# Designs tried in a protein design chat: VH-VL binders against Chromatin structure-remodeling complex subunit rsc1 (rsc1). Part 1

Scores and structures below are computed, not measured.

Target 1, 111 residues: Chromatin structure-remodeling complex subunit rsc1 (rsc1), of Schizosaccharomyces pombe (o74964r206to316)
Amino acid sequence: KPLSSLEARAKVIMRQVRRYRDGSGRQLFAPFERLPDPRMFPEYYQAIEQPMALEVIQKKLSKHRYETIEQFVDDFNLMFDNAKSFNDPSSQVYRDADFLKNYLADVLRLE
Below, numbering starts at 1 at the first letter of every chain, in headers, positions and changes, except where a header shows other numbers; antibody chains are not in Kabat numbers.
F, E and O are the ipSAE of ESMFold2-Fast, ESMFold2 and OpenDDE, as the mean of both directions, binder to target and target to binder. V2 is 0.75 times the mean of E and O plus 0.25 times the DockQ between their complexes.
Where letters were taken out, [cut] stands.
The coordinates of atoms that the task and the answers printed are left out; those that the model quotes come from them. Centres of patches stay.

## First folded at step 2 (VH-VL)

Design P00 (framework fv_pritumumab)
Fold by ESMFold2-Fast, scan of step 2:
Structure P00 (fold): chain C 111 residues (1-111), chain A 120 residues (1-120), chain B 107 residues (1-107)
Amino acid sequence: as target 1 above (111 residues)
Amino acid sequence: EVQLLESGGDLVQPGGSLRLSCAASGFTFSSYAMSWVRQAPGKGLEWVSAISGSGGSTNYADSVKGRFTISRDNSQNTLYLQMNSLRVEDTAVYICAKDRYGKGWYFDYWGQGTLVTVSS
Amino acid sequence: DIQMTQSPSSLSASVGDRVTITCRASQGISNYLAWFQQKPGKAPKSLIYAASSLQSKVPTQFSGSGSGTDFTLTISSLQPEDFATYYCQQYNSYPLTFGGGTKVEIK
């Protein structure tokens, strides 16, 4: 099935951010693939008003729920901002979210 | 430095009960899910039970459902496993494991374990 | 339950050798796969999460690859301290399940 121009561009951006590896070979994106299990982590859902993860973004893309690339980018930024709100500023997850948010901005600029 | 220290392992008769404890330090205990994993002598690893950071959600392996109860005291930074109706097959080293919060059930830190022997 | 099949169950190797251990899930688990190292009488140590991401302080001789159902742990140049049993674990869904382990022994 053919992709819209927006979906094709979104997939390129998603691939670049998802596949980023740091100088040690670590993939920073792994924690953002999927929403936490609400049965095991109910506090996350009480603390975070709008949970977001790659699985939700991919589903929204496949169902044509983004009208603009800006809306797609907003969900990525929400995902990283949620991690920064929930996790301690000294934690690796917080630092990784902060880095990936800036990296996403660079990807968008360079495409 | 993250530390997990188990205690409470003992020799118990079949049908008996035992309570294990795991004292945690070096991280914000209430923010992380915790698990018990066991290893029978000379065997591999078997996940036993998990509990959410708040203690509001628990899950169990089918082999221990109805007999074991996982709980936690966040004010004391302590994880518990209450084991009832113990069987010879429950003989194992029981290990406390810290999960990475909100991102999966993999265990980034493990304790040394405490030995439970169920024998007549 | 998701069954984790690990192979081989044991292997013999020399210092400097490249060692490859495989792990297969009975269903798709995306990249929710971890690798652990365990030495006799010791607790497991976490090596790899998300199939390919190294835990902090883990040497770069260790690498993981794979997604879906087929996964590999590679030790590019075996060191004396790497003789141990290695386990894979899926964390895609409950119950959490481990592979049977691979014992890496001195040749």
Scores: ipSAE 0.000, ipTM 0.554, lowest interface PAE 16.6, mean pLDDT 86

Design P01 (framework fv_pritumumab)
Fold by ESMFold2-Fast, scan of step 2:
Structure P01 (fold): chain C 111 residues (1-111), chain A 122 residues (1-122), chain B 107 residues (1-107)
Amino acid sequence: as target 1 above (111 residues)
Amino acid sequence: EVQLLESGGDLVQPGGSLRLSCAASGFTFSSYAMSWVRQAPGKGLEWVSAISGSGGSTNYADSVKGRFTISRDNSQNTLYLQMNSLRVEDTAVYICAKDLWYYDSSGYFDYWGQGTLVTVSS
Amino acid sequence: DIQMTQSPSSLSASVGDRVTITCRASQGISNYLAWFQQKPGKAPKSLIYAASSLQSKVPTQFSGSGSGTDFTLTISSLQPEDFATYYCQQYNSYPLTFGGGTKVEIK
């Protein structure tokens, strides 16, 4: 295992996934950066038991709340799975969540 | 393809009321948040109001709170803006806009209507 | 409310020119910035979201950059159909706010 901290490794992974752009230059990660506004989307908070977004993951990381890289990855997977459960399979956000979840898995294997 | 068509703009006197409609087609209307944006003659864009896909949540610019009500009829694919206590400064083209992502709190618009002109004058 | 300041308010350019428009937010908005094009008497057309992501079917002469408070829209080689007014918009928080617009006119 690398001697670098978990936080350093997590930041590298997070940056790579966040910066991904498709062939048209579109940044797929944009919808996942912040939690939906509960004033605009209370139905999201009624349907999703454990909301997750990059802002929550970054806060947990800065407060040293991850004991393993697996816990960090679990929050990313939860974030994408929430999007896939809440949105229609034909929607762009569902497709983007599915792609990014698979991309994250590849990044982790090649790390 | 996505289409948004506004109607209902008219000439009204200060203190009057008016209801605008936006007919939507080419997408699953109930799955997307919708907004009204306005543009005063020769001026820039100003966001007015937003409504969630279900209609359960609404948000308003401070300038219209208590006077305007946004609503939607998902069975008819139609967005509405009820405007009461109209003021001269409400004179603008009112434009219907579709949010790109249903749960995106950000309010990015991927499609816009042509607009409908509301004139408030004595 | 987050105030969006665009500069310049207008500019004159020729076909083939590189055009740069700047947008500044009164507080940090990460990359939650969009760019729109509007021709006289027409509806706005979406160009860019997340500061730099092109909307589907938007020509590659358009590009966006920036994060935090300072953002730029670049048109690498101005085409005849690109003479229009351009607006930035923050979508970091409600109320949503737009810049004052930049009118790109024929020189």
Scores: ipSAE 0.000, ipTM 0.555, lowest interface PAE 20.8, mean pLDDT 86

Design P02 (framework fv_pritumumab)
Fold by ESMFold2-Fast, scan of step 2:
Structure P02 (fold): chain C 111 residues (1-111), chain A 121 residues (1-121), chain B 107 residues (1-107)
Amino acid sequence: as target 1 above (111 residues)
Amino acid sequence: EVQLLESGGDLVQPGGSLRLSCAASGFTFSSYAMSWVRQAPGKGLEWVSAISGSGGSTNYADSVKGRFTISRDNSQNTLYLQMNSLRVEDTAVYICAKGYDFWSGYPLDYWGQGTLVTVSS
Amino acid sequence: DIQMTQSPSSLSASVGDRVTITCRASQGISNYLAWFQQKPGKAPKSLIYAASSLQSKVPTQFSGSGSGTDFTLTISSLQPEDFATYYCQQYNSYPLTFGGGTKVEIK
């Protein structure tokens, strides 16, 4: 079946954010691909009300759960905000989440 | 900047006990999962145990389960490994390692130099 | 347990050579694969995480690729300080498992 306009647009946004590489060639998005292992990190699930990762977003897209592109973008922002709320501000993941959230905003503005 | 310093390695008899310590500095200790990894003389790396940032979750390799206990004191920035019922095959350099980020279950990013445990009759 | 198989177990190379080390997981691990360098008598040093992301301050001659079960570490132009043993590690699930190591020796 043909992709909806929403799904086509969402895939372009995902591709741009996911593929970003910094000056050293590092792909910043890698930490956001999957949810933390609850066996390793039960405190994450105690602290974060709505866990989010790319795997959840992709599943929601495949099940046609997004009615607007804004709902899709909200889940990306939630994913980065969760990382920033849970992790130390001095950590690489916190800084990467902050950068990618701003990069996502630029992608949307220049789209 | 990040430093991990192990201590407590010694020569012990089979069936004996030993406690290892790892003093951490240069990062917010309680925000990261920690692991113990060992390396037998001339052999490769073997993961032993892991503990979450809060200490609320622990995991062990099958070879040490029931004999070793991992713990941490976040007020002192110290990781511990209590080793009981030691066997000759536990002889190894024991290295503490910092998880990259305990939020996502990432790999070990900083390692100590290790402390040698020898189990011999 | 997820088994990690590295090949070759050892190789001989000269400065300036392109070196390729492979790592295969016994089941799918997505991108949850790290590479480490260990010099004789020293602790391991983290090189790569998430299959292809360089750790801070790691030289650009190192690169990683792969996903699922097949992974590669490439050193594009071997330097004198790169003679070491290299290990892959999966962190998709417990227990965390390492490959057997690849020793890169002077030719």
Scores: ipSAE 0.012, ipTM 0.608, lowest interface PAE 8.6, mean pLDDT 86

Design P03 (from P00 with heavy chain R100W Y101G G102Y K103S G104Y W105G Y106R; framework fv_pritumumab)
Fold by ESMFold2-Fast, scan of step 2:
Structure P03 (fold): chain C 111 residues (1-111), chain A 120 residues (1-120), chain B 107 residues (1-107)
Amino acid sequence: as target 1 above (111 residues)
Amino acid sequence: EVQLLESGGDLVQPGGSLRLSCAASGFTFSSYAMSWVRQAPGKGLEWVSAISGSGGSTNYADSVKGRFTISRDNSQNTLYLQMNSLRVEDTAVYICAKDWGYSYGRFDYWGQGTLVTVSS
Amino acid sequence: DIQMTQSPSSLSASVGDRVTITCRASQGISNYLAWFQQKPGKAPKSLIYAASSLQSKVPTQFSGSGSGTDFTLTISSLQPEDFATYYCQQYNSYPLTFGGGTKVEIK
């Protein structure tokens, strides 16, 4: 069956953000694909009220849980904001989350 | 810059005990998971143990469960591995590895390692 | 446990050669695969994570590809400093497991 226009657009956005590579060929998105292991990072689940990762966003999308593209984008922003709140501002994770959040905004604006 | 420096490796007899340390600097130590990885002479890499940033969760390879204890002192930026009931097959260079952040099992920085020799 | 099978165990190459190393997981690990370089007497150095993402400051001759069970590391133009042993590692689940290593030797 054909995808809804929201699902089709969401998949394009997701692909662009996910596949981004910097000048050295590094794919910044990789750490955001799955939720942290709760046995390894229990402090993450204590500190972060609403954990978010691509795997959760993909499940919500496949179950038609997004009514608007803005709700889909909000989950991506939550995912990056969680990383920025949990990690030190000098860390690579923080910098990558900050970059990808701005890149997502650019992807949306340039449509 | 990130620095990891292991110490405590020594020659010990089978059944003996040893405590390894890894001094960390250049990052917010308490925010990152840490692991111990070992390499026997002329052999490949083997993951030994991991600990969460808070120290609240630990994991071990089956080969060391019940004998080794991983711990950390976040006030001193130091990772530890307490090794008990040592066996000849525990002979290896033990290397401290930093996890990338909240991700699991992805190592971005490694120390130089400290040699543990278990010999009768 | 997830078994990581690496091939070949060793290969001989010349400076400027294209080198390909393969790694196979006994179960699907998505893209949770890292590559490490180790020189004799030195600690491993992180090269690639998430199957294809270059670690910061790693030279562009290195690239990774694959997903699921089959992965490759490619060195597009071998440099003198690239003669080393290379290891793959899955981080999809505990226990973390490494491949047996591939030694890249000078011809």
Scores: ipSAE 0.005, ipTM 0.599, lowest interface PAE 10.5, mean pLDDT 87

Design P05 (framework fv_pritumumab)
Fold by ESMFold2-Fast, scan of step 2:
Structure P05 (fold): chain C 111 residues (1-111), chain A 121 residues (1-121), chain B 107 residues (1-107)
Amino acid sequence: as target 1 above (111 residues)
Amino acid sequence: EVQLLESGGDLVQPGGSLRLSCAASGFTFSSYAMSWVRQAPGKGLEWVSAISGSGGSTNYADSVKGRFTISRDNSQNTLYLQMNSLRVEDTAVYICAKEGLWFGESYFDYWGQGTLVTVSS
Amino acid sequence: DIQMTQSPSSLSASVGDRVTITCRASQGISNYLAWFQQKPGKAPKSLIYAASSLQSKVPTQFSGSGSGTDFTLTISSLQPEDFATYYCQQYNSYPLTFGGGTKVEIK
């Protein structure tokens, strides 16, 4: 697919997932904006083979590293799966990652 | 059930030494960074030191660097703070704090009750 | 070191009031800011992380906002159990630093 159309589609998906707010107005996406500082969270980098966050996805998109929209979606799923792998199922970040992964699937179905 | 229990606080003279301990239970101790935070009487919170889960990395506040040493024994689930060359201004409740699960929880998700260190002549 | 300036130092409020506490970082910390509640003689309890995300089981009357250098904690309708001292904390870089605290007192 042409890079410009992939970039446009990726930006629409990214905007919808990033801007989701629950009934209280809370933005669930906040923890996924940036990679944790390895000096403060070294155990995360020991446990997670491929760290991923929106800042990495945005850099890959700007550097033309995605050839298909499926590769872009895979990085979002990796990001949420990493959070679910590292955090307990009872934690807020696990629940938010699980919700956002399902919400992403809904956004894709409605295209 | 996560529990952090501090011990070792005492009255000590300026220039003296103390070793604090924090006994941890209810989680995989070696997988989480640990910190010491202190609170002087009637004052706010001050971060003192942190140690990585493996013990391979440590960080210190400038006010204690060179005088305090943080360490851990992962086989005994215990965190330590060796305090040397104590000053009157080191008087505080010293609190053990556990790293949260990545920043998706608070940086500190569990805290102990603290142990009082009083430095006075 | 990143200096955290918290205001006001204290405030008096009644049950049902909307309370706002502010926190300013001396340099950009993105959203690496947490809010803690502490009652006299007790350990701090986590309320908010990543500037705006509620910690597990924290009531929805608490909300956080802000990014970069300016942050706000809001209690939309103060409850009897909310009278406490509140602290902001940056975890963008070592050394970790806390604000001076805001004591919320009964009017």
Scores: ipSAE 0.025, ipTM 0.683, lowest interface PAE 7.0, mean pLDDT 87

Design P06 (framework fv_pritumumab)
Fold by ESMFold2-Fast, scan of step 2:
Structure P06 (fold): chain C 111 residues (1-111), chain A 121 residues (1-121), chain B 107 residues (1-107)
Amino acid sequence: as target 1 above (111 residues)
Amino acid sequence: EVQLLESGGDLVQPGGSLRLSCAASGFTFSSYAMSWVRQAPGKGLEWVSAISGSGGSTNYADSVKGRFTISRDNSQNTLYLQMNSLRVEDTAVYICAKDYYGSGSYWFDPWGQGTLVTVSS
Amino acid sequence: DIQMTQSPSSLSASVGDRVTITCRASQGISNYLAWFQQKPGKAPKSLIYAASSLQSKVPTQFSGSGSGTDFTLTISSLQPEDFATYYCQQYNSYPLTFGGGTKVEIK
């Protein structure tokens, strides 16, 4: 019934990355909360082999589908890499994905 | 950088037709959903229609369903709005907007300058 | 359809004033709310998304708050360039809907 140590650690990491705000108070994580609407963005699903968003990661975590913390981190990195492959390097989403990927690495080193 | 330029606005009689264009530059046009938003003189903003990046999916406000058709030409980086059976209440500045990735296409950044359509009786 | 109600419809203010604008949704929309600024004769400019996240390059005097049905845009110290009409927009579900706008006029 209690959370496994992996699930407890994953939730702490997830919360920290999700709640990050920059110097202007902007929460960078907002575009990564849910998958794009397939009715309006079918090209995303054509271009991206393995779609990923926080909603998918949360569901996988609740279903005990992560065997290691590294697998959980891999899905976060996939989510950011998908954004970087789909969006232009000059776009805000690309820059935010790049920043958050590095921030996640920092969170992992400091915990 | 990212730029959206509308054209095609004109004075037209009720029941008439008009086609609007929006020329896009500075981003991979085919990768983003696009919307048309309108603003009647002295009134607020009203969402009109949206189209997916591939053009395979469209959505319309109830007020324009069956009369307006949104389309795009990804080879020319151009968005279109075909307006048929125009009514006086369709008088507005029509603005194209680039939909934001990752949120289901619901906030717009950036917006174009708009093109004025006047339907006069 | 989700109806968005803004208040006030207009207000008069002086440079340096704190200005607050409210937006209420007829149904819960979580944090799927954006704020836009529109100056006379110009296209709207995106200010805030996800209720509280400032768009890049937007000045820090702007802030947003709220969740569910009640939302607020605050301008902490009004600048000459901030006299404009402000709109909220929900992007939780189709059709996309905007508030009626709040005109911030010079006193």
Scores: ipSAE 0.037, ipTM 0.674, lowest interface PAE 7.0, mean pLDDT 85

Design P07 (framework fv_pritumumab)
Fold by ESMFold2-Fast, scan of step 2:
Structure P07 (fold): chain C 111 residues (1-111), chain A 121 residues (1-121), chain B 107 residues (1-107)
Amino acid sequence: as target 1 above (111 residues)
Amino acid sequence: EVQLLESGGDLVQPGGSLRLSCAASGFTFSSYAMSWVRQAPGKGLEWVSAISGSGGSTNYADSVKGRFTISRDNSQNTLYLQMNSLRVEDTAVYICAKRGYSSGWYYFDYWGQGTLVTVSS
Amino acid sequence: DIQMTQSPSSLSASVGDRVTITCRASQGISNYLAWFQQKPGKAPKSLIYAASSLQSKVPTQFSGSGSGTDFTLTISSLQPEDFATYYCQQYNSYPLTFGGGTKVEIK
């Protein structure tokens, strides 16, 4: 099936954010690809009210659950905010989430 | 900066008991899962046990199930490993390891120096 | 249990050499693989997580690749401080399991 305009736009944004690499060649997005296994990380699910990861966003997108691009962006911001709320500000994942949240905003502005 | 300091390693007879401690600093201890990993002299790494940040969930390697108990005191920022019914095969450096991040997976970002446990007659 | 097989068990190399270490899982682990460096008498140091993501402060000569069952750690230009034993570890499921290690020693 042909992609909707929203789905096509979301896929471009998603690819740009996912593929970002820093000056060292490190792909910052890797931790955000999948939800934690609840059997291995039960405390994460107790601490985080609305777990979010790329796999959930991709599933919602494929099922046409986003009515606007703003709803899609909200899920990305939730994903990064979850990482920032659960992790220490000095941690790599906190810093990466903060950077990618700002990078996403730049991608949207320059679109 | 993150620091993990193990203590409690000693020489013990087979069938004996020992309790190890790991004092943690430089991060919000209660927010991270912790593990014990061991290394027998001249051998590779073996994961022993893991505990969730709250202490509500624990996992053990089959080789230590029923003999070892992992626990934590979040008010004291300390991780424990109670070892009972010790065997010669339990002889190893026991290392405290911290989980790296909370969104996704259990990888270890920081390790302690380890404490030596020798089980010998 | 997921078995991790590392190859080679040891290798000899010179400063400036490109070094490749491989790790194979007995079943699919997606990208839930980490690499660690251990020097004699020292604790392990985390290098890579999620198969390819560098831990903070790890030099750029280190890179990881792979997904599923086959993974590679590459050191693009070996430095004097890189002579050590390297371990892979899967964290897809309990029990967590490590490879047998690869000792990188001076030629």
Scores: ipSAE 0.005, ipTM 0.601, lowest interface PAE 10.9, mean pLDDT 86

Design P08 (framework fv_pritumumab)
Fold by ESMFold2-Fast, scan of step 2:
Structure P08 (fold): chain C 111 residues (1-111), chain A 122 residues (1-122), chain B 107 residues (1-107)
Amino acid sequence: as target 1 above (111 residues)
Amino acid sequence: EVQLLESGGDLVQPGGSLRLSCAASGFTFSSYAMSWVRQAPGKGLEWVSAISGSGGSTNYADSVKGRFTISRDNSQNTLYLQMNSLRVEDTAVYICAKDLRYFDWLSYFDYWGQGTLVTVSS
Amino acid sequence: DIQMTQSPSSLSASVGDRVTITCRASQGISNYLAWFQQKPGKAPKSLIYAASSLQSKVPTQFSGSGSGTDFTLTISSLQPEDFATYYCQQYNSYPLTFGGGTKVEIK
């Protein structure tokens, strides 16, 4: 598909996942907006091979670094998998990452 | 269950020193930054200091820089605040708070201790 | 350092009222803003993180909005247990700074 078509699709997917709210009105996506400050949290960068956050995905998208929609989706899955690997399975962030990864899959099923 | 228990608050003369402790349980202490927040009688909340999970990074409010030192002992699950050159305006309840774990924005100050009262008076 | 200006410092309201509290940062903090509730003699309780995201188990009458420098906390229908002091706090950068607080009093 052309680059402009990919960018349009990517933005729709980003909007849906980013804006999801649960039954309490909580926006689950908030922790995934930005990377942690490496000066404050060096342990994260020691543990995670490829840090990822929405800010990185948006930058890659704006610089035309995604050749396929699958590459874009892979970065979202990496972002959620990083949270799940770093955080305790009983933590809210782990649960939210797991939920959003499944929600992303549901959004993509309509395509 | 997550629990934070402060101790060390006392009546002290101006120019004196105190060391506050916060005993933590119910979570992986070394994975979380920790903060001290204070509240003077009848006043609002004031952030005092923070320390990273490893203890490698510390930050302080301008009002306490050079006088207070935050530290932690991850082997004992304990947070400390060494307070030197105490002033009357340092009189407050000092509360420890569970701060960020990088991604865990939901845990941002999600647990607070009950606080320990420090009174600086002649 | 980022200064947080909160207004009003106090307000009087009745059960069922819609209450709004504002918080302004002296420089851009994106969405790194939290809201806390404190009752007399009690530890603060976290309500909202990332400007608009409700903490788990926080009632739906609470909502947050804003980005950059201007933020609001809204209580859509004030309940008896909502009479408390509310604080905003930025966590974009150190030093961490709180607003001065807004006391919500019974009318």
Scores: ipSAE 0.012, ipTM 0.590, lowest interface PAE 9.0, mean pLDDT 85

Design P09 (framework fv_pritumumab)
Fold by ESMFold2-Fast, scan of step 2:
Structure P09 (fold): chain C 111 residues (1-111), chain A 122 residues (1-122), chain B 107 residues (1-107)
Amino acid sequence: as target 1 above (111 residues)
Amino acid sequence: EVQLLESGGDLVQPGGSLRLSCAASGFTFSSYAMSWVRQAPGKGLEWVSAISGSGGSTNYADSVKGRFTISRDNSQNTLYLQMNSLRVEDTAVYICAKSPYYDILTGYFDYWGQGTLVTVSS
Amino acid sequence: DIQMTQSPSSLSASVGDRVTITCRASQGISNYLAWFQQKPGKAPKSLIYAASSLQSKVPTQFSGSGSGTDFTLTISSLQPEDFATYYCQQYNSYPLTFGGGTKVEIK
């Protein structure tokens, strides 16, 4: 099935953000690809009202759940904001979430 | 079931080299980060090295940087630790450990192997 | 490096006792703290992650609490199989670091 223009645009944005690597070759996006297992991390689900990860975003996109590109971007921002609220500001995951949120904003301005 | 089985531990002289292996089964090996942790006789645990699911990211304890190399063969479900320029203080049981995540950024372990003993002695 | 200090280094207890082990981080680690059990000659067994979440199939006598720098592992009613060495581990940042261990011995 041909992609809608929203889905085509969303896939380009998603691909750019996901594939980012820093100067050492490290993929910053890796911890955001999957939700934590709720049986292993019930405290995450107690602390975070709306869990979000790339796997959820991809499912929503494939099921045509986004009406606007803004809703798609909001889920990415939610994902990064969840990481920043759950993790200490000095941690690498917090810093990576902060960087990727800003990088996403840059991707959106330059697309 | 998830199983991690280490091998390759031996008696080696200072300055020698040794390669350790960890055979993984019961899970999709390439989807998870792996680590080596060591325990000197009668002492506590010390993290040695970590590698991401793809092998694209690695990290090392300062005590082993430049001497040890972590690698993985996802087609064989095997984790490796190449140990060069071995020192007496490297004597330890080396244990393979599985992360519940693909990346090395979240580093606790859900499964551990029994370990393999490396003795560095003259 | 984040230093993890466990206390006590050893304790003697009887079956049925409440046992408390403390772990202190040299800087804030949020809830990125795990607890492991190790018996002589065996693989370590993961007990708790994220300071308070029990690993699958871990008995309910085990519980964890704390955040930031101060953490506690509690065994509410010590069982014969619980005589072991317990370790805390921070995973907030690299290098990953472990406490020195607490050996729980038969009184």
Scores: ipSAE 0.000, ipTM 0.520, lowest interface PAE 21.9, mean pLDDT 86

